# VH-VL binders against Cytochrome c oxidase assembly factor 8 (COA8): the designs that were tried, part 53

Target 1, 167 residues: Cytochrome c oxidase assembly factor 8 (COA8), of Homo sapiens (Human) (q96il0)
Amino acid sequence: APERGAERRDTAPSGVSRFCPPRKSCHDWIGPPDKYSNLRPVHFYIPENESPLEQKLRKLRQETQEWNQQFWANQNLTFSKEKEEFIHSRLKTKGLGLRTESGQKATLNAEEMADFYKEFLSKNFQKHMYYNRDWYKRNFAITFFMGKVALERIWNKLKQKQKKRSN

## First folded at step 21 (VH-VL)

Design ml15 (from mk1 with light chain H36Y)
Fold by ESMFold2, fold request of step 22:
Structure ml15 (fold): chain C 167 residues (1-167), chain A 124 residues (1-124), chain B 111 residues (1-111)
Amino acid sequence: as target 1 above (167 residues)
Amino acid sequence: EVQLVESGGGLVQPGRSLRLSCAASGFTFSSYTMNWVRQAPGKGLEWVSEISSSGSRTSYADSVQGRFTISRDNGKNSLYLQMNSLRAEDTALYFCAKETPFDYIWGTYAFDIWGQGTMVTVSS
Amino acid sequence: QSELTQPRSVSGSPGQSVTISCTGSSSNIGKGYDVYWYQQHPGKAPKLLISGNSNRPSGVPDRFSGSKSGNTASLTISGLQAEDEADYYCQSYDRRLSGYVFGTGTDVTVL
């Protein structure tokens, strides 16, 4: 679900793209995976005639993408940092160096690493529950605003049809 | 306690540069869009610049475009404004301001927390 | 400097109501962008009073109310109190400028 959070919209469907148009694009773009979050950002198109409501939807999608990318970048960093600290602490308790005789980083066996994974999951359980709650809230809000934009566009079409009838 | 504290203001000659800082405390700084707003002495408020929560998106008022650069360091809970090629009309009290999160019902943003400002005076 | 026009000053006695207008154009309020209101006492930072045309944030007294129609927004202070003496600014977004715009400011005096 993290890798798809920014791709939902009310315009024509689009997918992952590898090419660059010859001129300024009229469509949203999906960029390469972010180094830290491993999520693909969406580069949003701003049409010349964007309504205030369409701007609100775009802002919500942009903010959600940034929120999601920051969460996973931070979680990935925290995981890596705490993993290294756990290994260092356990090696020091065993009287071992941080490097093997060959100069490579020393590690722990699978049983010892399982202790780290259990500890990390327990410590971060509440944080992930709040993330999931907020993810659902944001996606419901995006759907809500997509509906509002759709109704606005229908209303504008009806006004144009009524105007043509009066001619 | 939620606070924004600006610093780095002072007296500067036209054409020179200053860097403003804004230190945030009491809230999760990395979750919010931040803005700079200025107020010339005896005058009203003027929006200067905005930066998204990650720092990946920025925007500027026409009056400062190309001369000012907004940035942030979420690790230090700090917002910055690099002001180059300063002009007399840039003389103002500079506030940093926090945006509220997107309102999921009405789709609104507001500037809900403001610092007390740092004074920048550009004169010969 | 400002795209939104407000009266320079308004005044009222304690207990009276005062209304501050904020007039924009077709590129901001008239296009349908929301209006926000801020209160600023002398020597102080601005404080948010009204979000999204008419919504009062937590902690703002119910004597403050906002509305919007056409190119114009209004802030009404009912039951004026001495502490309401301050400057008031409206704020919106302007599509032509691609940025936020503030009003010219209104000095509210409690007589």
Scores: ipSAE 0.694, ipTM 0.888, lowest interface PAE 1.0, mean pLDDT 85
Fold by OpenDDE, fold request of step 22:
Structure ml15 (fold): chain C 167 residues (1-167), chain A 124 residues (1-124), chain B 111 residues (1-111)
Amino acid sequence: as target 1 above (167 residues)
Amino acid sequence: EVQLVESGGGLVQPGRSLRLSCAASGFTFSSYTMNWVRQAPGKGLEWVSEISSSGSRTSYADSVQGRFTISRDNGKNSLYLQMNSLRAEDTALYFCAKETPFDYIWGTYAFDIWGQGTMVTVSS
Amino acid sequence: QSELTQPRSVSGSPGQSVTISCTGSSSNIGKGYDVYWYQQHPGKAPKLLISGNSNRPSGVPDRFSGSKSGNTASLTISGLQAEDEADYYCQSYDRRLSGYVFGTGTDVTVL
């Protein structure tokens, strides 16, 4: 039985954004775009008195962010690889070299590239459908927990007002 | 089958370093937060470290902060714990533990899958 | 290390009910963090029994139940069986430690 070569899934290296928000900041920060995913990471502020529910929300947001980063990093890597392979294959079929006479990287015309994009999207359609499904699930969950946190905050404010009136 | 297999444990002298590994199989390793939990002989469980699914976030118990480094290679389905400046108190069975997927209703995080552990003994 | 406090041992006869308490503080259980329970047989890895105070994973018998009130969580084992002889650990999150915390563990013996 031929050893099915474990297709080394070239996982994009987890580019830990080296962006560190100021230590005294009480706000979420948006970092520069990640080099692989092109997504801007959010650095979440952790309040000193974070509630368990706020923590759950934060964790969910962080996990969702990481999930998005990983997905798009891998997708962009796959896209870039397949694009390059397509270009090389097409140039070879045309009897053209990888470089022009001027030494520039040979490129395909817009029509040929449109074929690549169509094929790529078709090939990855199911993957994108699953991504979209999971994206909605995660974002609905985030919204749900945001609602819970909002209610908790309102309730805590009301309790504090009652306690101040009784003293 | 979902499995975690720890390795790299052994006998080491105080002040030395050791690297533990955990090989994951049977699940999408890159999708889960992973943890190290240790158990000293005849003692209870102690959380050691956590690493997020991408490895972008890490946390440590105070007892190991600055000495231990958790890392992961999602391409190899592997979790690591670099242990530096080992102490006698670090003597324990070290478990690799997987967190549950996020519960979208309750937001719970449990350790649902555990390895059998790898023994680390720090002695003179 | 701020551990969650459990009784050292609990014993019961087959068919009886036993309850294990897990007492925390205002930085963990009392703050409202969820409690998890694990069973550990001798020489084995811990097994998740209860998630999120009272949720039972699939494959865990219904005789195991969890509850939480104030700063105390409880694991109840109804209809105690010989196979239930094990160590039991509660687990939660502690905000002061910025990490997970386990209970001291309870040895359950079946008489």
Scores: ipSAE 0.876, ipTM 0.956, lowest interface PAE 0.5, mean pLDDT 92
Fold by ESMFold2, last read:
Structure ml15 (fold): chain C 167 residues (1-167), chain A 124 residues (1-124), chain B 111 residues (1-111)
Amino acid sequence: as target 1 above (167 residues)
Amino acid sequence: EVQLVESGGGLVQPGRSLRLSCAASGFTFSSYTMNWVRQAPGKGLEWVSEISSSGSRTSYADSVQGRFTISRDNGKNSLYLQMNSLRAEDTALYFCAKETPFDYIWGTYAFDIWGQGTMVTVSS
Amino acid sequence: QSELTQPRSVSGSPGQSVTISCTGSSSNIGKGYDVYWYQQHPGKAPKLLISGNSNRPSGVPDRFSGSKSGNTASLTISGLQAEDEADYYCQSYDRRLSGYVFGTGTDVTVL
């Protein structure tokens, strides 16, 4: 038998639900992909009883979303711009026009385009390293604050139980 | 050198409009939440408005809601405040202020860099 | 708009300690929001002194300290010096107003 369902189930993580914060996350909304970054933004709900600690977590998540979307929007535009410049330069060197005989946009073969990819990654190496470092820092910080919020909510439940017992 | 420079203040009659600018230099402007804070002559500080690092989220004090609009152009490292339907009580020195980044341990934000302010006088 | 209440003025002799109170309500300091302190000399922009209730930024003298308890925050200036003569403002967040609020301000006079 060539296919096993366990491997399929093991590789299908819950993508959008992993961004839901504890307990109050059911009021957040996931929007369509952003035109420039291709990321799906979270539209955060601010509950009426939001605690100061919950506000800190929400601000961190909002700031991180804005940072991430700005990075990828800029990288996508830079990639597109440098790709077209690379193609234009190589077509000119080969004595070819920007359009094919049919009027379609001329391009390069896969081996030629691989050179662009390597040059782009090399040129942007440090920027991607800083992005990865900051991405990990932000995700660890979000997890840290989610833990703080979870503890706060547990403590509040315990105080309510103690009050009910005294009454 | 980290610097914020406000401009666009002046004398204006009630009901008119004015646009303030704040030019930022010496730091990555697009990474930070920005604020406007005002101070009436001889009086204390009053928060006016906040704009997130991308410009996608704004908030306003009740006293200016619906009349003032905060905006930013990250390509020009500039923060703006469009003030419409000005009133005598809007007379103040207007500061722009930069927030610190989110503190990953304590979750604090502070106004760590301020400009020297631009004076707006609204009088008949 | 809800303001944080500060004494109008405080004075002390050089070398003495002075304390500036900042009293809020259940919608701001009393709800648990952090308190920040700013110093403003005449004709100058405010300068951050205390972040997050008690943290001193780099470059702020160690004679400045902050604390918070209940709905009241305090700034203490130990060993008062002539250059400490200025206005001092506390600042917090107010949940009801959904925005930042500043204190009424305190003039510190060095005698």
Scores: ipSAE 0.706, ipTM 0.895, lowest interface PAE 1.0, mean pLDDT 85
Fold by OpenDDE, last read:
Structure ml15 (fold): chain C 167 residues (1-167), chain A 124 residues (1-124), chain B 111 residues (1-111)
Amino acid sequence: as target 1 above (167 residues)
Amino acid sequence: EVQLVESGGGLVQPGRSLRLSCAASGFTFSSYTMNWVRQAPGKGLEWVSEISSSGSRTSYADSVQGRFTISRDNGKNSLYLQMNSLRAEDTALYFCAKETPFDYIWGTYAFDIWGQGTMVTVSS
Amino acid sequence: QSELTQPRSVSGSPGQSVTISCTGSSSNIGKGYDVYWYQQHPGKAPKLLISGNSNRPSGVPDRFSGSKSGNTASLTISGLQAEDEADYYCQSYDRRLSGYVFGTGTDVTVL
């Protein structure tokens, strides 16, 4: 029995965005779209006096960003591969070459491509459902921690004002 | 079963290089931040390095900064530690440690899974 | 290296309660970073006991409890058992080191 070669799940290479924000920046920066995920990475500023709560928020945002980048990079890679395979298979079935007589890349019509999209979405439906669920959970958590950080900042400002009034 | 297995430890001379590996199984390796922690013989635990789930972010202890490089291959469920310019002080049992998933309530980050460690001895 | 300070050893009789302190500074515990506790038996890997000052993971007995006040965290072992004989380490984050920091470790002996 031929050993079924372990299908190397081509994980998209983690493209480290080479975008570096200016060293003196005190703000978050948005980088260019990643070549695999097409998502724009955020470069998070780390304040000198970052609170533990702010750090937790930052870490959560960073982890969520990496999670999104990995998901969409892999999804886009899978989509592109399956799309190309579908096109090649359909062209072959039609007895058509990969190139037209004019030398252009042979394309399928909109109806045939609609079939591909329907099949792809159907096949990946559960994956997208889990992604959406986890996306909402993560974003809710981010929002919750943003609220906590906001409250902490307000409280710290109030304490500083009280200390200035007592001196 | 969730497991981490370290390898690549051994006896090396000062100034030499060594590469440690950690093989992960039983969990989605690509979803977790990974760490190296070391323990010198008869001493306490020392954090060495961290790498994010995608490998896009890395951090190092001052004691190993510029000498060690943490990396990962998510396709192979593997974590690595390239150790260059080894010193006698680097003699330790090196543990691979998995970080917990983010706690959405408390925002805690603990090391919940540890390997058994691989021993690195740096001696002349 | 900025380590969190723990007592070198703590001892107790079976059924007694023992407390291990972990003292930090304004750059770690005193800044408000969470404290974690690990148990390590001889020749074994560390095991997580307490997460986030007082949260106990599943499978950790209720006799283990964590607390934090000011610059000091504490691990309390109530109803000390022979199996609790081990090294215990606190862990936190230090902003000056931009990394995790462990305590010096405490050897718990059951008399």
Scores: ipSAE 0.873, ipTM 0.955, lowest interface PAE 0.5, mean pLDDT 92

Design ml15 (from mk1 with light chain H36Y)
Fold by OpenDDE, look of step 21:
Structure ml15 (fold): chain C 167 residues (1-167), chain A 124 residues (1-124), chain B 111 residues (1-111)
Amino acid sequence: as target 1 above (167 residues)
Amino acid sequence: EVQLVESGGGLVQPGRSLRLSCAASGFTFSSYTMNWVRQAPGKGLEWVSEISSSGSRTSYADSVQGRFTISRDNGKNSLYLQMNSLRAEDTALYFCAKETPFDYIWGTYAFDIWGQGTMVTVSS
Amino acid sequence: QSELTQPRSVSGSPGQSVTISCTGSSSNIGKGYDVYWYQQHPGKAPKLLISGNSNRPSGVPDRFSGSKSGNTASLTISGLQAEDEADYYCQSYDRRLSGYVFGTGTDVTVL
């Protein structure tokens, strides 16, 4: 049985966003859309007095962002490849070349492309379901940690007010 | 089986460069933050560098800042450490270490998987 | 480099309990960063024992327990066994270093 060559899943190159915020920035920065994922990366500010809980939240947000970037970068690459293959296959079946007489890239009509989209969505349905599940888990966790950080900040403010009243 | 295998260690002269590699297997490498940790002979553990799952974020210990570069190739399930301007103090066993999945309750990050290490000796 | 301070060695007889301390500062353990514990046998890679001060990963025996108070974390090994002879390292995060920090290590011997 011929060893089915492990389809090298063309993973999107980890696009190191070349966006570097100013070193003296005290704010989160939003970069330009990534060329593969089309998602805008957020550069999270690190406060000088960041609490361990704030650090955990920041790390979770960063990891969730990177997870989203990787997922959509790979999904968009897969989509683009499969779309091109579909177009080529359909044109070949029609006896049409890849280019028109005018030298333009031959395209399929909207109805034919609708079939592609339906097939693509059907094929990737489970993948999207797992993504959605994990997305909710991550966002619920982020929200939970945001709540904890908010409570910590409130508590610290109350302690500071009490200390100021005692002096 | 989940495994990390370090390679690229050896004997080098001070001021030279060396590139370490770590091959990952048995898990989704692209989903985890990776680290390098070193241990000088007869000494304790020292954290060296971290790289995020996508490679977009890197951090370094002060001792190696500006000399070492951590990188990864998720398509090859590989972690790298480019070491430049090596010093005698860089002599150590270098471990590749994987961070745990994010704990959604406690938000803890530990090193759950380690390689066996690769020895780097910097001597004149 | 700011290291977490551990005793150099701790010894105990089989079946006894031993405790390893890990003392930090206001920039690490005292700030409230979590402490992790690793076991390292001679010529082997470190193994995670305790995560997040007191949480045991799957496969770690219940005789290992972690605690934290103030600037000090502690690893307790109850019912000491011959296989527990190893080096033990605490680990945390240090804000000043913006990175992970390990303890000086403790050699545990079983008498």
Scores: ipSAE 0.843, ipTM 0.945, lowest interface PAE 0.6, mean pLDDT 91
Fold by OpenDDE, last read:
Structure ml15 (fold): chain C 167 residues (1-167), chain A 124 residues (1-124), chain B 111 residues (1-111)
Amino acid sequence: as target 1 above (167 residues)
Amino acid sequence: EVQLVESGGGLVQPGRSLRLSCAASGFTFSSYTMNWVRQAPGKGLEWVSEISSSGSRTSYADSVQGRFTISRDNGKNSLYLQMNSLRAEDTALYFCAKETPFDYIWGTYAFDIWGQGTMVTVSS
Amino acid sequence: QSELTQPRSVSGSPGQSVTISCTGSSSNIGKGYDVYWYQQHPGKAPKLLISGNSNRPSGVPDRFSGSKSGNTASLTISGLQAEDEADYYCQSYDRRLSGYVFGTGTDVTVL
């Protein structure tokens, strides 16, 4: 039985953004777009007196960010790979080389590329549907926890005001 | 079946290095935060290190900070712990542990899946 | 390393109820971080029993229950069985350590 070569799933390298926010910053920072996902990472501020609820919210936001980064990094890699394969296959079918006489990379026309995009979207439709579903679930949860944190902060401010009036 | 299998444990001298591995199967490894937890012989559990799903975030216990490095290869479904400058106090059974999915209501995280552990003995 | 404090051992007869306490501080349980409980049989990996103070995962018997009040969490085992003989660990998060913390562990014996 021929050893089915383990198809090395080219996973996009987790490019740790080298962007480091200033140490004295008291707010979230937005980094440059990631080279694989093209998403801008958020560097989350961690307050010294972070509440357990604020921590849960931060963790959820961080996990959701990582989930998005991984999804789009992999999707963009897959897209680029399949696009290149499509171009090569189509040029070969036409009896054309990968390079023009001038040494430039041979390209397909807009109509041929439209076919690729249609096929790619069709092939990945279910994947995008699942992504969208999970995206909504995560963002709804984030919003929910943001509400909880807001309420907690209001309550804590009220307690502090009461304590100051009693002294 | 969801499984974690640790390897790479053994007998080492103080000051030496060792690399532990944990092979994950039966679940989407790349979607979960992973942890190392250790247990010294006849002692309790001690959290060692955490790594986020993408590997972009890591944290360490003070006892291992600057000596240990947690990493992962999501393409290989593998978790690693590089242990440098080993001490006698690092002698323990080392478990890899998977965190639960985020609870969207309560925001809880637990270690739901554990490996069998790999024994690290640091002695002269 | 700051550990959560548990009794060293707890014993009970079959069918009895036993309670294991887990006492923390203002940096962990007392701050409002959730508590988790694990069971560990000799020579085995820990098993999750309770998540988020009182939630039982699927497959955990209903005789196990968790609660939390102030800086103390409790695991109650009702109707103690021979198979419940094990070590039990509480776990939480500590803000000072910026990491997870386990309890000292409790050996439960069935008499």
Scores: ipSAE 0.874, ipTM 0.956, lowest interface PAE 0.5, mean pLDDT 92
Fold by ESMFold2, last read:
Structure ml15 (fold): chain C 167 residues (1-167), chain A 124 residues (1-124), chain B 111 residues (1-111)
Amino acid sequence: as target 1 above (167 residues)
Amino acid sequence: EVQLVESGGGLVQPGRSLRLSCAASGFTFSSYTMNWVRQAPGKGLEWVSEISSSGSRTSYADSVQGRFTISRDNGKNSLYLQMNSLRAEDTALYFCAKETPFDYIWGTYAFDIWGQGTMVTVSS
Amino acid sequence: QSELTQPRSVSGSPGQSVTISCTGSSSNIGKGYDVYWYQQHPGKAPKLLISGNSNRPSGVPDRFSGSKSGNTASLTISGLQAEDEADYYCQSYDRRLSGYVFGTGTDVTVL
């Protein structure tokens, strides 16, 4: 069975480099920051003798990483879009253009931008509350499964020791 | 309310290609691992492919590896299966299926929502 | 083998109990991977019956129960009813194939 992991992006627009992880490694390792989420992905090693419980832990860690990357990529995109929309709407209300006479992007003062940040945080309060709750649930679950794996490994060693003493 | 709708099936000659689509509605598509499962006429279920919630990880059955490509567009709530180099043995009803969330206590999951399937017939 | 073995068919009268076996190997059920069960009526998509060897999802009648021991999982239908006439599939994971595997399927007939 092919043991190839998830496909990585191998090409990019000019001026942007892409990291290509090794095809097979004996260890987990950390890749470069994702350009949308700014998070550094962990690339997981799958040992040949991985137990079903170890697979469950790896799946949970992989899904948690994907969940976290998707959340922050979406938040970064939403923040940028809503910020631009807020600036444009306030400029139109003042009767101003989107560009200055020099062609530079028109902006709002710090007090007006503070209004945006306040509104954004208020609108997204529930979303961040649910994110924090889910983050804690996921991290406690990861710790729980790490404990289960540790106990499995200890039990396996004790069974081997018990068999040797029977001789 | 929650549903999966497959499309893109049809009659095709061996060696040709088809692209299947699965439109999701009534749930947060980007939160779930998705699968393709097929069923040849009068026969049992056969797992085909899996794609993780972000689309970053994929897996394939040996029978389709290198010929089929699973993908998703979370912005369009859509799952896809590109089927190349089709063979007579690929003739089947193709289902898309949603995986439940990872169970934080037992580490279990299941295919809890299935589409109605789209029929692919590979014949001369 | 790349699939889990189930009996081709089982039959029972209304009110009786039937048991469907699902036999795997050391690379799937015997390795310790969980077993799931699905019901499929003619012309319909499969429907989840049992998750994680024995867990019954909401909306599944109490008469369905699952268990696992060694290389074999079992689905028991107690108090068989006419609506239980369908095909039943087990499903697990196979380490050697690095993928999911389904059973051969069992046709349950209510006499």
Scores: ipSAE 0.713, ipTM 0.896, lowest interface PAE 1.0, mean pLDDT 85
Fold by OpenDDE, fold request of step 22:
Structure ml15 (fold): chain C 167 residues (1-167), chain A 124 residues (1-124), chain B 111 residues (1-111)
Amino acid sequence: as target 1 above (167 residues)
Amino acid sequence: EVQLVESGGGLVQPGRSLRLSCAASGFTFSSYTMNWVRQAPGKGLEWVSEISSSGSRTSYADSVQGRFTISRDNGKNSLYLQMNSLRAEDTALYFCAKETPFDYIWGTYAFDIWGQGTMVTVSS
Amino acid sequence: QSELTQPRSVSGSPGQSVTISCTGSSSNIGKGYDVYWYQQHPGKAPKLLISGNSNRPSGVPDRFSGSKSGNTASLTISGLQAEDEADYYCQSYDRRLSGYVFGTGTDVTVL
């Protein structure tokens, strides 16, 4: 039985954005686009008096961000790989080398590349459907927890106001 | 089957280093936050360290801060704990623990899957 | 103290109900962080029993129940069975430690 070579799924290295927000900042920061995902990471501020509910919201947002980063990093890597393979395959079929006579990288025309994009989208359709489903699920959850946090903050302000009136 | 298998434990002298590994199987390892929890002989559980799904966020207990480093290789479904400047107090059974998926209603985080642990003994 | 306080031991006869308390502070349970419960048999890994104060994962018997009030959480084992003899740990989050905290553990003995 031929040893099915474990396809080393080239997982994109988790490029920890080297962007460090100022230590004294009390705000969320947006970093530069990640090298692999091309998504801009958010650096979340952690308040000193963060409530358990605020922590849950922050964790959900952070996990969702990491999920998005991983998805798009892997998708972009797959896309780049498959694109290069497609180009090489088509050039070979055309009897063309990988380089032109001028030494430039041989390219395909716009019509041939359109075929690649169509095939790629078709092949990845189900993957994108699952991503979209999960994206909505996560964002609805985030919105729900944002609502809960807002209500908690209102309630805490009302309690503080009542305590100040009783003293 | 969902499984975590710890390795790399052993006898080591104080001040030395040791690297623990945890091999994950049966689930999408890259989607979950992972933790190390230890238990000294005849003692309770102590949380040691956490690493997010991508590895971009890490946290440590004060007892190990600056000495231990948690890391992961999602391509190998592996979690690691680099332990430096080991002390007698670090003698424990070290468990790899997986967090539950985020509960979208309650926002709960539990350790639902545990390994059997790997024993680390720090002795002169 | 960096740990949640549990009784050292609790005992009961088969069929009885026993309750294990887990007392925290204003930096953990009293702040409103959720409590989790784990069962650990000798020489075994911990098993999740209760998530988020009172939620039972699939496969956990209904005789296990969790509650929380103020800075104290409780695990109740109804209809105590011989197989329930184990160590039980509560777990929460502590804001001062910026990390998870476990209880001191409770040894449950079936008489």
Scores: ipSAE 0.877, ipTM 0.956, lowest interface PAE 0.5, mean pLDDT 92

